# Designs tried in a protein design chat: VH-VL binders against p19838r805to892. Part 12

Target 1, 88 residues: p19838r805to892
Amino acid sequence: QGDMKQLAEDVKLQLYKLLEIPDPDKNWATLAQKLGLGILNNAFRLSPAPSKTLMDNYEVSGGTVRELVEALRQMGYTEAIEVIQAAS

## First folded at step 4 (VH-VL)

Design a41 (framework fv_iscalimab)
Fold by ESMFold2-Fast, scan of step 4:
Structure a41 (fold): chain C 88 residues (1-88), chain A 124 residues (1-124), chain B 112 residues (1-112)
Amino acid sequence: as target 1 above (88 residues)
Amino acid sequence: QVQLVESGGGVVQPGRSLRLSCAASGFTFSSYGMHWVRQAPGKGLEWVAVIWYDGSNKYHADSVKGRFTISRDNSKITLYLQMNSLRTEDTAVYYCAREKGYYDLSGSDAFDIWGQGTLVTVSS
Amino acid sequence: DIVMTQSPLSLTVTPGEPASISCRSSQSLLHSNGYNYLDWYLQKPGQSPQVLISLGSNRASGVPDRFSGSGSGTDFTLKISRVEAEDVGVYYCMQALQTPYTFGPGTKVDIR
């Protein structure tokens, strides 16, 4: 899909909750690396809301929904993909 | 002064295990992602592994995956590399390095602090 | 994995003359945020590596202004405007766009 700014805020909030889990295959940290944002590791980790900080940075960098969904597919995170696609 | 000091290197036979340590000082260790990088004698630099500030995420190079495990103890301000099933091709100087974060993508040093290295020799 | 190459692999320079080292990546290191995730490191004989340049062109703290980085996408250059004796060593480029991070093979710089 297109620009990250097209995603509704409630969809983003649901995604943040799914990414704030201890599972290393399904958390915000793994997503950050898949999106090429691993270099921002410390900024995201020091945030009180790492997933929101990651997604905000991805959005302001011109990241796309298409790339986000593909990263989530590589992670095998079906539940996260469904949240995005249900709102599309 | 900001410093990283590696230890634990030595001579070991193939198939054995060794654990490397990297002691940090002069900065808030728990706020930084940490890396291991190695260099075989007379060869170039090879990235080995990364661990994030709280230990929540780790990645290992394919050449060491399943044999090496990066870990950290923030209370002891120390980074570790557990090396199992060692092979002769693992012979190298092992460096730990600190990765600086890029908060708003403004850019700053990447691996801005490196240790002095510790030599691991795997020979029969 | 992203493959990094450097040219030349060895360079001998007269003190005070300029030097130039090229680095190429197998895919673009330009992120949608506008930054190139390429770093340059120097390893002096018997010493640990030290950072020179980050994000393609940002000079690290304490690094003399005679060092500069340029380039975008897949082609990058490190330039030393006036080589000094203390600049002898091996220069490595590294991509930090994605894991695994990968280094170039290194360029050995010697002085006449």
Scores: ipSAE 0.000, ipTM 0.595, lowest interface PAE 13.5, mean pLDDT 83

Design a42 (framework fv_iscalimab)
Fold by ESMFold2-Fast, scan of step 4:
Structure a42 (fold): chain C 88 residues (1-88), chain A 124 residues (1-124), chain B 112 residues (1-112)
Amino acid sequence: as target 1 above (88 residues)
Amino acid sequence: QVQLVESGGGVVQPGRSLRLSCAASGFTFSSYGMYWVRQAPGKGLEWVAVISYDGSNKYHADSVKGRFTISRDNSKITLYLQMNSLRTEDTAVYYCAREKGYYDLSGSDAFDIWGQGTLVTVSS
Amino acid sequence: DIVMTQSPLSLTVTPGEPASISCRSSQSLLYSNGYNYLDWYLQKPGQSPQVLISLGSNRASGVPDRFSGSGSGTDFTLKISRVEAEDVGVYYCMQALQTPWTFGPGTKVDIR
């Protein structure tokens, strides 16, 4: 469940680093698609911090931590899930 | 069905202004980023400007920044390029183009549809 | 700005023969998401440009399989396995990694 505002800044920074990798199954672009935000692809990619821009948009749209974790699970991104869960 | 149609081109003297329009049809205009690309007679393609789906982000080529402004009206399903302080080197065919997001199942980040172009001639 | 270069700038091909066009970028176009932000376009005489290949190697819908894109980072190739009369035109590569978007100078393909 949880509100995205519950995630501490350092947890978000760790998540951003994990999403800025060249693996197409484990990056911000795939996550954006899973979260239904693919239409903002150029806004995210041309941002100096694509993962942050994605997460800010997800939070504004009413996104939840529970749905974020589910999307990461569908991606097979266990390390990213652990970063979020360790902070809870 | 899916179309982009440019208008507003013509012959104009240096220092004058023109506004180009691009009318879209056959797709959800408000869901796509839009571009202006130009081509001087006998020359290659040059990117001019881009605007995000909601109009919140805009970028312009250095050669036109401060003189040209891209805008859109999603309720009118129309893209615009306001061209001020025109120079002879702005003479070109101006194309509008739609960008498809690579997050789509088809995986495309290219300009997948282009208009027919409108000719702008800046001469004295 | 990322500078795009193409070679050759002009190519005359016998119908049925293969053709290859090279495109080089001054910086890597491989982004952290694993995609190369390089596209290929064809402009037939008197017509608007049309997309052939996106993201380095993804063939656009309706484009014949005789067209293929390859390469990564700074070196890219567009190949036509068997050139047909309808393939005449100017071929452009374009980088979409960062602002400003930049095109190569174009390669003019004619047939004998």
Scores: ipSAE 0.006, ipTM 0.620, lowest interface PAE 11.2, mean pLDDT 83

Design b01 (framework fv_masavibart)
Fold by ESMFold2-Fast, scan of step 4:
Structure b01 (fold): chain C 88 residues (1-88), chain A 124 residues (1-124), chain B 110 residues (1-110)
Amino acid sequence: as target 1 above (88 residues)
Amino acid sequence: QVQLVESGGGVVQPGRSLRLSCAASGFTFSDYGMYWVRQAPGKGLEWVAVISYDGSNKYYADSVKGRFTISRDNSKNTLYLQMNSLRTEDTAVYYCAREKGYYDYSGSDAFDIWGQGTLVTVSS
Amino acid sequence: QSALTQPASVSGSPGQSITISCTGTSSDVGGYNYVSWYQQHPGKAPKLMIYDVTNRPSGVSNRFSGSKSGNTASLTISGLQSEDEADYYCSSYTSSGTLVFGGGTKLTVL
């Protein structure tokens, strides 16, 4: 997916760190549900890097940066949105 | 045949340690996430811990965090649970269980293969 | 008590259908499609009957079916047989990335 490929690796790494916390309002598992990938959450959880596996799957599935930012907005995760938008 | 066999259970005093093992056979052990689930006598099922297929990610139930450690040796097809600072409420049958996989993914948080269980009794 | 609420017992006669409910919140059953059901006979390990809300593993009778509406998942057993007498447990993934079980339901076939 072209839109997701515009995110630099270091931006993605910052996002992964923000999503790999136990807070249910701010973690990768809740993001996966918002992105329609919740059924794969256990597969992501048991991967070496859940957030990376989620984002790679999202990109391959045709996901966009716009939908990602909207999902984060629904989660109230302003810091994650700022990391993405500051780099765009 | 696909099977899991637990061992290491026994009677132990509070505050002591015990190590459980689970020997896997009949499938590619390194492709699956593995779980420990326990059941106190006459009670329901309680998830204890999970470990990813490569051992890099581990998650624990709040009741055992800081006391129990899950690990695996993929070269020996063996799952372990190191149980420290045991309490009477840890008394249970401990099952190892394989997560139902999706090819390269670790699965659906469902356990398609269970061991026979090993009894751990913590008594004072 | 248990994170997921199940009735303590349910009963039916041979040939009847029964349904066992499993009620959680939007942070588990209602938020995800990762609900599983297990059958446990006395002295035995649990057996997976349903995963991902509706899916049956190979070898599980089609008399067993799963569904979900809102925060409640259900296991339905049709054509009850004596060997169905067992304890049944539901489980669900949670928003914190953990797993929780229901308290269990004892099914009696009278």
Scores: ipSAE 0.008, ipTM 0.624, lowest interface PAE 11.2, mean pLDDT 83

Design b02 (framework fv_masavibart)
Fold by ESMFold2-Fast, scan of step 4:
Structure b02 (fold): chain C 88 residues (1-88), chain A 124 residues (1-124), chain B 110 residues (1-110)
Amino acid sequence: as target 1 above (88 residues)
Amino acid sequence: QVQLVESGGGVVQPGRSLRLSCAASGFTFSDYGMYWVRQAPGKGLEWVAVISYDGSNKYYADSVKGRFTISRDNSKNTLYLQMNSLRTEDTAVYYCAREKGYYDWSGSDAFDIWGQGTLVTVSS
Amino acid sequence: QSALTQPASVSGSPGQSITISCTGTSSDVGGYNYVSWYQQHPGKAPKLMIYDVTNRPSGVSNRFSGSKSGNTASLTISGLQSEDEADYYCSSYTSSGTLVFGGGTKLTVL
């Protein structure tokens, strides 16, 4: 499985930085779509910290590290996967 | 007094460039995602581009990808659309529009405030 | 080409009710509750009439109501008035994170 609470804060901060780039294939909005949270994209977009708001929502909704990595794989975001896997 | 005012439209030849501006007032511009929507003469509405509240995320309609660039300057409360390699089919009134926002629920993807529009005519 | 299908025109008499449909797929209208409706009078910018399928902005008459069933959203205007004569557009959020519009419906009163 893999509980999202097991991800260290520095890993989360690195992930947020990677997700807040302007590349539409590699940003938090595309990740939200892949995680089934695309319906909340307007709320995330209007947040001062979209990636943090997305990840907090995903964790509260019972999201797992395994599903997060799978979504990032579907996005082709190898660097984001490596940040998570290097920490686990 | 929430208001959006577009400028920069005009007549331009195919293949050339034009930059549109949208001046926002009466609200905290940096809290909202912003859109460009166009309407060809006698035709319907077509989404062109969107930019996130901080300018970090941008999405484009397939018809304008690689040619148009959306940007914003939150310190000046201004939205921009840089239009390169213009085609006759880009002829339209261009509106800037504000997303309604999230408030106490994650809703909308609706445009609650629209500018008056600025006409771009691409012709020889 | 419009992504969402609307009838080109509808008509009614003052005091009647009319309904305008907006048909998409499970990846837009059917998949999300982010359907909006806009009213556009000739020469003017569009005005938001309905958002999130059913919600009216402040200042919009309660004669305007929205609904959705499956892949079809509907705008209903009751107690039709002459000032309702306009073009009406639906829009929807898509699974790609973008927005699409319907082709528009011209409403004629009387």
Scores: ipSAE 0.006, ipTM 0.591, lowest interface PAE 12.1, mean pLDDT 82

Design b03 (framework fv_masavibart)
Fold by ESMFold2-Fast, scan of step 4:
Structure b03 (fold): chain C 88 residues (1-88), chain A 124 residues (1-124), chain B 110 residues (1-110)
Amino acid sequence: as target 1 above (88 residues)
Amino acid sequence: QVQLVESGGGVVQPGRSLRLSCAASGFTFSDYGMYWVRQAPGKGLEWVAVISYDGSNKYYADSVKGRFTISRDNSKNTLYLQMNSLRTEDTAVYYCAREKGYYDFEGSDAFDIWGQGTLVTVSS
Amino acid sequence: QSALTQPASVSGSPGQSITISCTGTSSDVGGYNYVSWYQQHPGKAPKLMIYDVTNRPSGVSNRFSGSKSGNTASLTISGLQSEDEADYYCSSYTSSGTLVFGGGTKLTVL
């Protein structure tokens, strides 16, 4: 696993941009469900930056880079996985 | 008995202000996001504003930005809509509505409980 | 606002099935699985019938079902009954963090 804070800020910003694309299989809302945070989706929606709010919540909950990558793999989001893996 | 009761509607002249209230009962008000939705006579539904459970986040429809302010008082289980610079096109029945998300443990942009509505008429 | 397109009216006979469409763009209906449907009888507040595209709240008949394909969400009502006669509205989350409603569809049960 990796600590979420190991991701560089530019990598996180690239990830957030990819998660804001209006694609129901590849956006922050679907990722939230995969990470077990779906119950908070309306709270994320009310945020000016839903992807950042989701990721901040995920980090506070003890989420790891390994689990994030696995969730993205389940979503078929190869572009997002590549952004994260390029950082390691 | 879960209910929302709106009040404060009435007839006002263009350019004036009006404040609507929505009294909540039968549930823990502070656990839910709240919405204002309006409906002009004979027309469809239009989202007006939303406020998060703790009041920290607020969003508005473009048609009311800068003129309307949504707020809540969780100690009084009450939602408010302050309407300034009213226009004739603001004439509508105003509903308060509760966000479903927390109730079913699923995130949704759905309104599971609605008030009866309060009529606001803006005319000269 | 008529951000989402619905037919103005639809009709059917008791026992038939009808479908009401709700067409948006990739920035609302097509981009998110946050589509809801509401039923409104004359003089009454709306009632939630479907949320998150396909889910029914407790107490809503299984004759009501929701689906989505691309930028179009659909509400299907099977076994039409006289009490189904009402206005139906769809709504969707948007990429700007706002909510939009469809123009509404008047269902007449003949």
Scores: ipSAE 0.023, ipTM 0.727, lowest interface PAE 6.8, mean pLDDT 85

Design b04 (framework fv_masavibart)
Fold by ESMFold2-Fast, scan of step 4:
Order: structure tokens, then C-alpha cells, then sequence
Structure b04 (fold): chain C 88 residues (1-88), chain A 124 residues (1-124), chain B 110 residues (1-110)
């Protein structure tokens, strides 16, 4: 799927909540590694909202919804994928 | 070589204030988050505070929140800890420490370089 | 008090292997792969031995290894040497955006 700007804000907020759950296989830190942004994890950790900072960075870097969904699929995060795809 | 040198420790009475400094050398100070960690005599390590590379984000341990303020001056390569309303329980060696940097990075959440420490004694 | 639970002491003989545990909750050790281990000799600053559960910094002996299962992280030291005698601390990031340390473990060799 397409441009990250196409994701509605409520979809993004639902995704952030799922990524803040402390689960080493499904949190924002694991997603950052899957998206090739693990090098910035120190900045995400020191942010008031790590998931939002990660996703904002991913969007600015030209990240796509398709690649985000693929990363979540590799993580086995079915619920996060459903949040994104229910809106498309 | 990478070094951190603390200063400003000493003996102070309860209720008083003290400011610690940490001088950084051998690395690009402005690129790293910085920490203060303390250790009471004969006790274990306790995280105190962290500051982001640009000083925009700061976090504190509950035991010091509202009393201690972490700050940095990137133009002077110096980290600070302003300690107000000191209590006897604040007696400890205070270490400054650097976050593990991105050059050798694999998702690091670690204190990779530590100073020698400076002793703060809060005594009546 | 310390947030993460470590045994107060552990001992071994030269050449043996020992393991030090670090037990937290799903909101720290169990929730993130951000566990680090520090060695502290008397009167000295701590030294980073392991970061991100399993990784060794350059210059740290391969006799030191880290692992994690559920809410418990472990530091294993193989081929014990006299210079390994020190205090060992674990640390973890938490879901509150803070950092916690274990209470420390005194390793005695001999």
C-alpha cells in the first residue's frame, strides 16, 4: 500500500497504543529494527512518545504503508495490521 | 581518548543545594544522551536522571523529581546536576555516564562510558 | 530499594562457569530487549560488560555472555579467573521511560 500520509490520525493513534505495550516481539523498538531505523532507537527511547517519533521519522524518510505492514507481518502483529487495513 | 570527569562534590548540610559538573572530552558531546547515576556507600547503583543530546528531553527518578535538575552546555562539553533540598538519603558517589553511541550501535540502551565519580555527603 | 532482583552473592572456583540472574517484570526485563550488565571492582567506576541482552562491547572477553528468558535475564561467566571477582549489576529500560538497576551480586572466586 501507499503513502504514509494517507493513514488517518486515529489509525496512527491506535497503532501507537499497540506499539507501546511492553512485548519484546511487538513493541516500537522491534518495529524500528524491522524498518531499518534501529540506529535511532536512543532518540526514540528519550522521546515522550517513542512510537510517534518512530512513525514520524519513518514517514519523513519516505517509508510506505506496504513496507510497514510487511514489517508488522514479520513481527506476527496481526492486530496492528488489522488496524491499518480496516481503514483501507 | 573518551573521558568523563565529575566535580563539585563535597560535604553539605540537609536542605542546602549543590551543583555537580561533568566535563566530557574525546567525543562529540552534543551527539549523545547523558546520565547521572549514584551509589550510596556500600549500596548498589541507582539511576538519577537522563538528558537527551540537545537538552530538550529530561527524565528523573521519582526519588529526586522536583528537587534535582539535569542540564547541559554543549558549547562547553559539560553536563550538570543541580541538587536542591538535599537529604541525608542523597549521600552517594555521583557518576556521569554516556549513552552507548550509534557508531557501534545495535539498539543499545546502556551506559558505555563512566566518569570516576564525585562524593556528595549530606550530613547534619 | 532495587527494582530488579539479583542474588546477593555467587561463588565459583577458577575455570568454572557461573550464572547471575536478574529478575524483573513484563514492564522492564520481560518487555524490552534492553538489558545491560556492569562489572564494578572496589573503589572503581562500573564497566559495561553486556548491552541489549546478548551483545559485548569491543574489548570485553568472550567468557562473558548474556541471555534472557521471560522476565529473567542472565549473565554467564565461563572460565572463571581471579580478576572476575567484583560486583555485577543488571539494568533495564522500563515502560515508564525510566531506567532501573538490580541490587547487585558479589562474585567471589576461589
Amino acid sequence: as target 1 above (88 residues)
Amino acid sequence: QVQLVESGGGVVQPGRSLRLSCAASGFTFSSYGMYWVRQAPGKGLEWVAVISYDGSNKYYADSVKGRFTISRDNSKNTLYLQMNSLRTEDTAVYYCAREKGYYDYEGSDAFDIWGQGTLVTVSS
Amino acid sequence: QSALTQPASVSGSPGQSITISCTGTSSDVGGYNYVSWYQQHPGKAPKLMIYDVTNRPSGVSNRFSGSKSGNTASLTISGLQSEDEADYYCSSYTSSGTWVFGGGTKLTVL
Scores: ipSAE 0.327, ipTM 0.828, lowest interface PAE 3.3, mean pLDDT 88

Design b05 (framework fv_masavibart)
Fold by ESMFold2-Fast, scan of step 4:
Order: structure tokens, then sequence, then C-alpha cells
Structure b05 (fold): chain C 88 residues (1-88), chain A 124 residues (1-124), chain B 110 residues (1-110)
């Protein structure tokens, strides 16, 4: 819907926490693939904070909250969707 | 002052091994990914290897994969490149370089700080 | 052949502008906004001039600018000075989780 700047910082921090788990179906690397940024996964992996670096890159590229929620839905990541939707 | 200083280069015979070191100072070494980049005499730059800030992830150029090993010791602020089964085409100045992006979180794979290099000559 | 194509040489006169191209494919330059440019004087380590296509590090003159169109990135140097005489290399992240450099361009100031 809106750009990523509309998400509160505490919502983003909760999302980062959920994306930094070892589950390959529910981590930041899989989300990057779904958002069309998978080709940058090595760069994100080398970051001190991969989830934050991914989300910052997504925001700068013009990514939207609506597309983020759709990607998470495709991953079956209900908990992450709930964190975002509780804020909106 | 932010500085990277390479050492360990020299003349070696084909098939032998060498270990290069890169001593870091003036920044929090453990917060940055580190790279090795080489340059054959009179030739261009070639990426060799990268290691993440915590040492958990490593990637290599196809030309050195299986022969070279990148490692780091964050307690000593030192980056290493173990070079095995050296070939004449490995002759080059080897630079260590720091990943840009600690403050920007960009993950751009740019190299903002470089050492002065150490020469490795592989000849019979 | 180098993965990224640069002209072997380029020349200009003081005060002029010159442009150096860096051509790859959709798997590197065309696929990512992570193109960097390095300046290297003889006997010296390379210096980062541009990162992420357009960004300058602190201390790099605004005479240096970067751009990209499709599979080709460009470095433009305006107000050319004798000290700009050097080799220039582009680099890009690739879809194979590696980094590649261009072959380098020798800039001469005539």
Amino acid sequence: as target 1 above (88 residues)
Amino acid sequence: QVQLVESGGGVVQPGRSLRLSCAASGFTFSSYGMYWVRQAPGKGLEWVAVISYDGSNKYYADSVKGRFTISRDNSKNTLYLQMNSLRTEDTAVYYCAREKGYYDYSGSDAFDIWGQGTLVTVSS
Amino acid sequence: QSALTQPASVSGSPGQSITISCTGTSSDVGGYNYVSWYQQHPGKAPKLMIYDVTNRPSGVSNRFSGSKSGNTASLTISGLQSEDEADYYCSSYTSSYTLVFGGGTKLTVL
C-alpha cells in the first residue's frame, strides 16, 4: 500500500527478529528471493544485520508494504504478517 | 588512522604453499567483511575471496576454489589467505581490502580501504 | 576475456570531460545497482571513487560521477586534471555470488 517508511520502527525490529531464524522457508534469504532481491543475498549475508540491510534495500528500491505482505503470505509466514497488519 | 598492512608474500615454487596475513588497525575489525583481491604484474584487478564479519560465510573465485582458504582472527585483528597448490598464474600483488557499508548497511561489495599489497611470485 | 568490458584507453585535455564505459550482462551490471569504480595510480593500491552506481565516498571530488543504463555503467570525469591520469576499473556483484572487475581503462591527460 504505502512505502516502507510508513512502518513504525518497532514493527520493523520485530520483523527482523522473525527473519533471522535458521528455518530456510522463513528467513531473510527466502524473503529476499520472493521480493526479487535474491541476487543480492550474498551482500545481505555479509552485512552485520542481514534483515535490516534487506529491508533498507527494499525500501530504497521503492518496495511497498503491500508487496512485502504478499511475499510473506507466499512463504506461509503468518506470524510476520500479523506483526505488520497489527500496525496497519 | 584506518590501515591494512599485508605480509607473507615472497618467491615460491609451483605446487608449494604460502600464507598471507593482513593486519588491521584504526577500526573495529570484527564489524566488517574482508576481501582479498589480486593483480598480476601489468594486468587488471581480480577478486579472490571474501569472508563475513564473523567468519561464518566465505566465497571464492572459481580460479582459486579448492586451493585457497580465507580465514580471520578477530581477537588479533588479522585476516589470512592460505594458498595451496600454487600455480605460475597465481603470481600477483595480493591486496586485502575492507568491505564498505558498516555505517550505511548497504552491502554494496565495494572496497573502501585497501592495503598496499604483498607480492607473490610463483616460479621455478 | 574479462567479464566486464571497458575500453583499453581514453584520453582528454585539461578542463574537458571524459566518460569510461563498463558493459556487462543482466547477471551483473544490468541486474544490480552495485557497481563500483576504482582509481589506481602506478605502484599504488586502488582507491574507491564510486559505489552503488552513483555514490561518492567522503573525500572524492564531485568531478567524478557515475551512472548506469541497461547493462552499461559509466564513469564521467569533468574538469579533467593531470592528477586524474590513472587506470580505472569497474566492478559488479554477480548472480553467482561473486565479484567481477572490468579489464581496466588507462586515462591519459594530453
Scores: ipSAE 0.006, ipTM 0.607, lowest interface PAE 12.3, mean pLDDT 83

Design b06 (framework fv_masavibart)
Fold by ESMFold2-Fast, scan of step 4:
Structure b06 (fold): chain C 88 residues (1-88), chain A 124 residues (1-124), chain B 110 residues (1-110)
Amino acid sequence: as target 1 above (88 residues)
Amino acid sequence: QVQLVESGGGVVQPGRSLRLSCAASGFTFSSYGMYWVRQAPGKGLEWVAVISYDGSNKYYADSVKGRFTISRDNSKNTLYLQMNSLRTEDTAVYYCAREKGYYDYSGSDAFDIWGQGTLVTVSS
Amino acid sequence: QSALTQPASVSGSPGQSITISCTGTSSDVGGYNYVSWYQQHPGKAPKLMIYDVTNRPSGVSNRFSGSKSGNTASLTISGLQSEDEADYYCSSYTSSWTLVFGGGTKLTVL
């Protein structure tokens, strides 16, 4: 299924950059909603690194790489999926 | 007693600058995101800007981008709004407001504590 | 225009119920569960009545309730009282990291 802790740090950094673009359909805020973490939206938005804070919270909650990829598919974010899949 | 008190409002000519302050007391200021919201006389509310708990992230309404700068001094429990290139349409009561929830807890994009407001009149 | 659409005015009698709508798009009200409602009496700062669509802050009467269906959020006030007469504003998070307000609704208790 994949454990989020297995993703290399360089893969995570690339993902963070992709999630902090202005596109409303492809940013960390939309991903947070898809992952069921939308209730923490203000904590992510107001953190020094919203995408990192989101992903750290997702990992701590037992989130999986499989579910992350599915959420990105629902967003139509092919580039983000490719970054994750190229690492596996 | 949780309080926010704005100051710095007044009458200013178009094209000039004005700096607003918001003094916070009764809570751990450095743990909360802070907002500026304005209301033109007889009109509705308009979000202006937000700043993260540590000042590292800032977001602005399109109407003020490039002209207004939000900042904070956590050592003084004070929020600021630097307003440059003021326009007549910037005339409003400016409120500072606290985000509901701590920076490391669930947020809600809601404003649970508001100041009394300070009037800014940009008159030609 | 305001980003979120509210009726300009609503009215009711003491003891009755009134509902105020707030309509946006899938990029704000429809896309997120971050709708809040504020009450503003003349000359005063707004007061938070509802956050995250349905939640009431401590100290807010249970006569106030919030809901959402699709792109429309609603504030319902039951058992209307004269002190409920005020302007009411909705607000929503947007997909662009911004916040938008509705145009406001003036509630008159006749």
Scores: ipSAE 0.007, ipTM 0.658, lowest interface PAE 8.9, mean pLDDT 84

Design b07 (framework fv_masavibart)
Fold by ESMFold2-Fast, scan of step 4:
Structure b07 (fold): chain C 88 residues (1-88), chain A 124 residues (1-124), chain B 110 residues (1-110)
Amino acid sequence: as target 1 above (88 residues)
Amino acid sequence: QVQLVESGGGVVQPGRSLRLSCAASGFTFSSYGMYWVRQAPGKGLEWVAVISYDGSNKYYADSVKGRFTISRDNSKNTLYLQMNSLRTEDTAVYYCAREKGYYDWSGSDAFDIWGQGTLVTVSS
Amino acid sequence: QSALTQPASVSGSPGQSITISCTGTSSDVGGYNYVSWYQQHPGKAPKLMIYDVTNRPSGVSNRFSGSKSGNTASLTISGLQSEDEADYYCSSYTSSGYLVFGGGTKLTVL
């Protein structure tokens, strides 16, 4: 479970950095697809901070930390999961 | 009624510069991302550049990066493409195109309105 | 420039159905539901026929339909008419957040 608002800002910033690498299996666009937010990819791509815009939209849509971690697990993104779980 | 009209095309020598304009009418220009797409004679479509609705974000195709600059003036409903260091392979009809989906996030990177194009010929 | 793969040409007779394929990878067509199709008549600007894989803009005939299976998107035109003769281009988002076009398909009606 867990409300996305409970994640500390430093944890979110570390996550954003990890999601903006040029790895197609580990970027914000792939995460958006896994979270069911692929429909907004154009808005995220044209944002000054795609990962932040994605996460803000995910939170507004009622997204949870549990589902975020599961999506990252499906992506095989262990490093991103560790950043979140170390803080929660 | 919704229209995009390109201008500024012409014949230019390699190494020179040219600026294209795209005048928008019939819609709230400042609410849409805008694209430049080109098509060489007898060839397919090639994306050139994109600019966000507020001008804060710009992306370029690798073939034009460092040479072309996209910009917009929302107060004048006009999109621009500054083309520097032109090469013969830049010869194409240049279209401006409106990104679909400002009011509906489902419209993603689709171009629902196109201008009629302006021809740029780069030759010696 | 890596482009999506389309057949160079397709032909059909009036009243028939034809399908144009657009093949990419799991990092573009296969990974996202953001495929568009454009129709271009000689000397004219392209016209949006399909967006988001299956959606038709207002004013586009329901003879045009889009679909996707795995890494291949398809445009199907039923009840072919002479005015359908044109070039057709697909486009897709990529995992890099950019757009890529297919090479185009020339449709000839008879």
Scores: ipSAE 0.007, ipTM 0.621, lowest interface PAE 11.7, mean pLDDT 83

Design b08 (framework fv_masavibart)
Fold by ESMFold2-Fast, scan of step 4:
Structure b08 (fold): chain C 88 residues (1-88), chain A 124 residues (1-124), chain B 110 residues (1-110)
Amino acid sequence: as target 1 above (88 residues)
Amino acid sequence: QVQLVESGGGVVQPGRSLRLSCAASGFTFSDYGMYWVRQAPGKGLEWVALISYSGSNKYYADSVKGRFTISRDNSKNTLYLQMNSLRTEDTAVYYCAREKGYYDYSGSDAFDIWGQGTLVTVSS
Amino acid sequence: QSALTQPASVSGSPGQSITISCTGTSSDVGGYNYVSWYQQHPGKAPKLMIYDVTNRPSGVSNRFSGSKSGNTASLTISGLQSEDEADYYCSSYTSSGTLVFGGGTKLTVL
């Protein structure tokens, strides 16, 4: 809705770093699929910063922090959840 | 202070290989995505390849896919382009370029720092 | 390839204003606010002049401004100076996630 705009840029930068790992269960592509943006994965993949492009797209589409945390929980990515929760 | 310096260009015969290097200084190299962009003599700019800040994601222009490999060594602040099966149409000045930094970056694919370029000539 | 359309050349006199256009489609220039402009002097690397349609990097003169209307982005240089003589390239993000450049425009200050 607008929840994503409450996240500081430092929190977003830490999240991007966590999503750029080569682990298929914990990367931006899996997150995009969980957020219902899997159709755009080829566009994100061709971006120099896929995680940033994904999160920017999610934010402008009205995405919420609650839905983001739920998707990360489904991925088993507790470190990413902690980064978001510690700063929000 | 922020600087990119290319090396490895030269004259090479068709079908051979060449490796370009780009040495970065004056900034935290591992925080930035990096690009290779080329410019054939008298022509415009053409994107060649990009690599994410961690090195986990790599993308190529269709014209070089399967022949060129981009890589980076964050411990040495160095970007590489391995060019295999070179063709005469690969003749160009090759630039390395840094994506615009996170803190002042609001869009995609802007290059705020460029190297001076290295000339690759593919001829017999 | 999917290059953006720029005029091959533009010219102006010192102190005047000139505008360089960059025309694409709704799947690149028209669809996104991710247009950049680069200045290239002969024998030199390109320099970023404008990013995200309107933003100037630190150190770029406020004589340079960017805008967009529909599928056409524009670079305007006011108070034209001899050192502005260079090639200018636009670039844009596309709906396929690729990056494309314009064909370039040679600016002559006469």
Scores: ipSAE 0.007, ipTM 0.599, lowest interface PAE 12.7, mean pLDDT 82

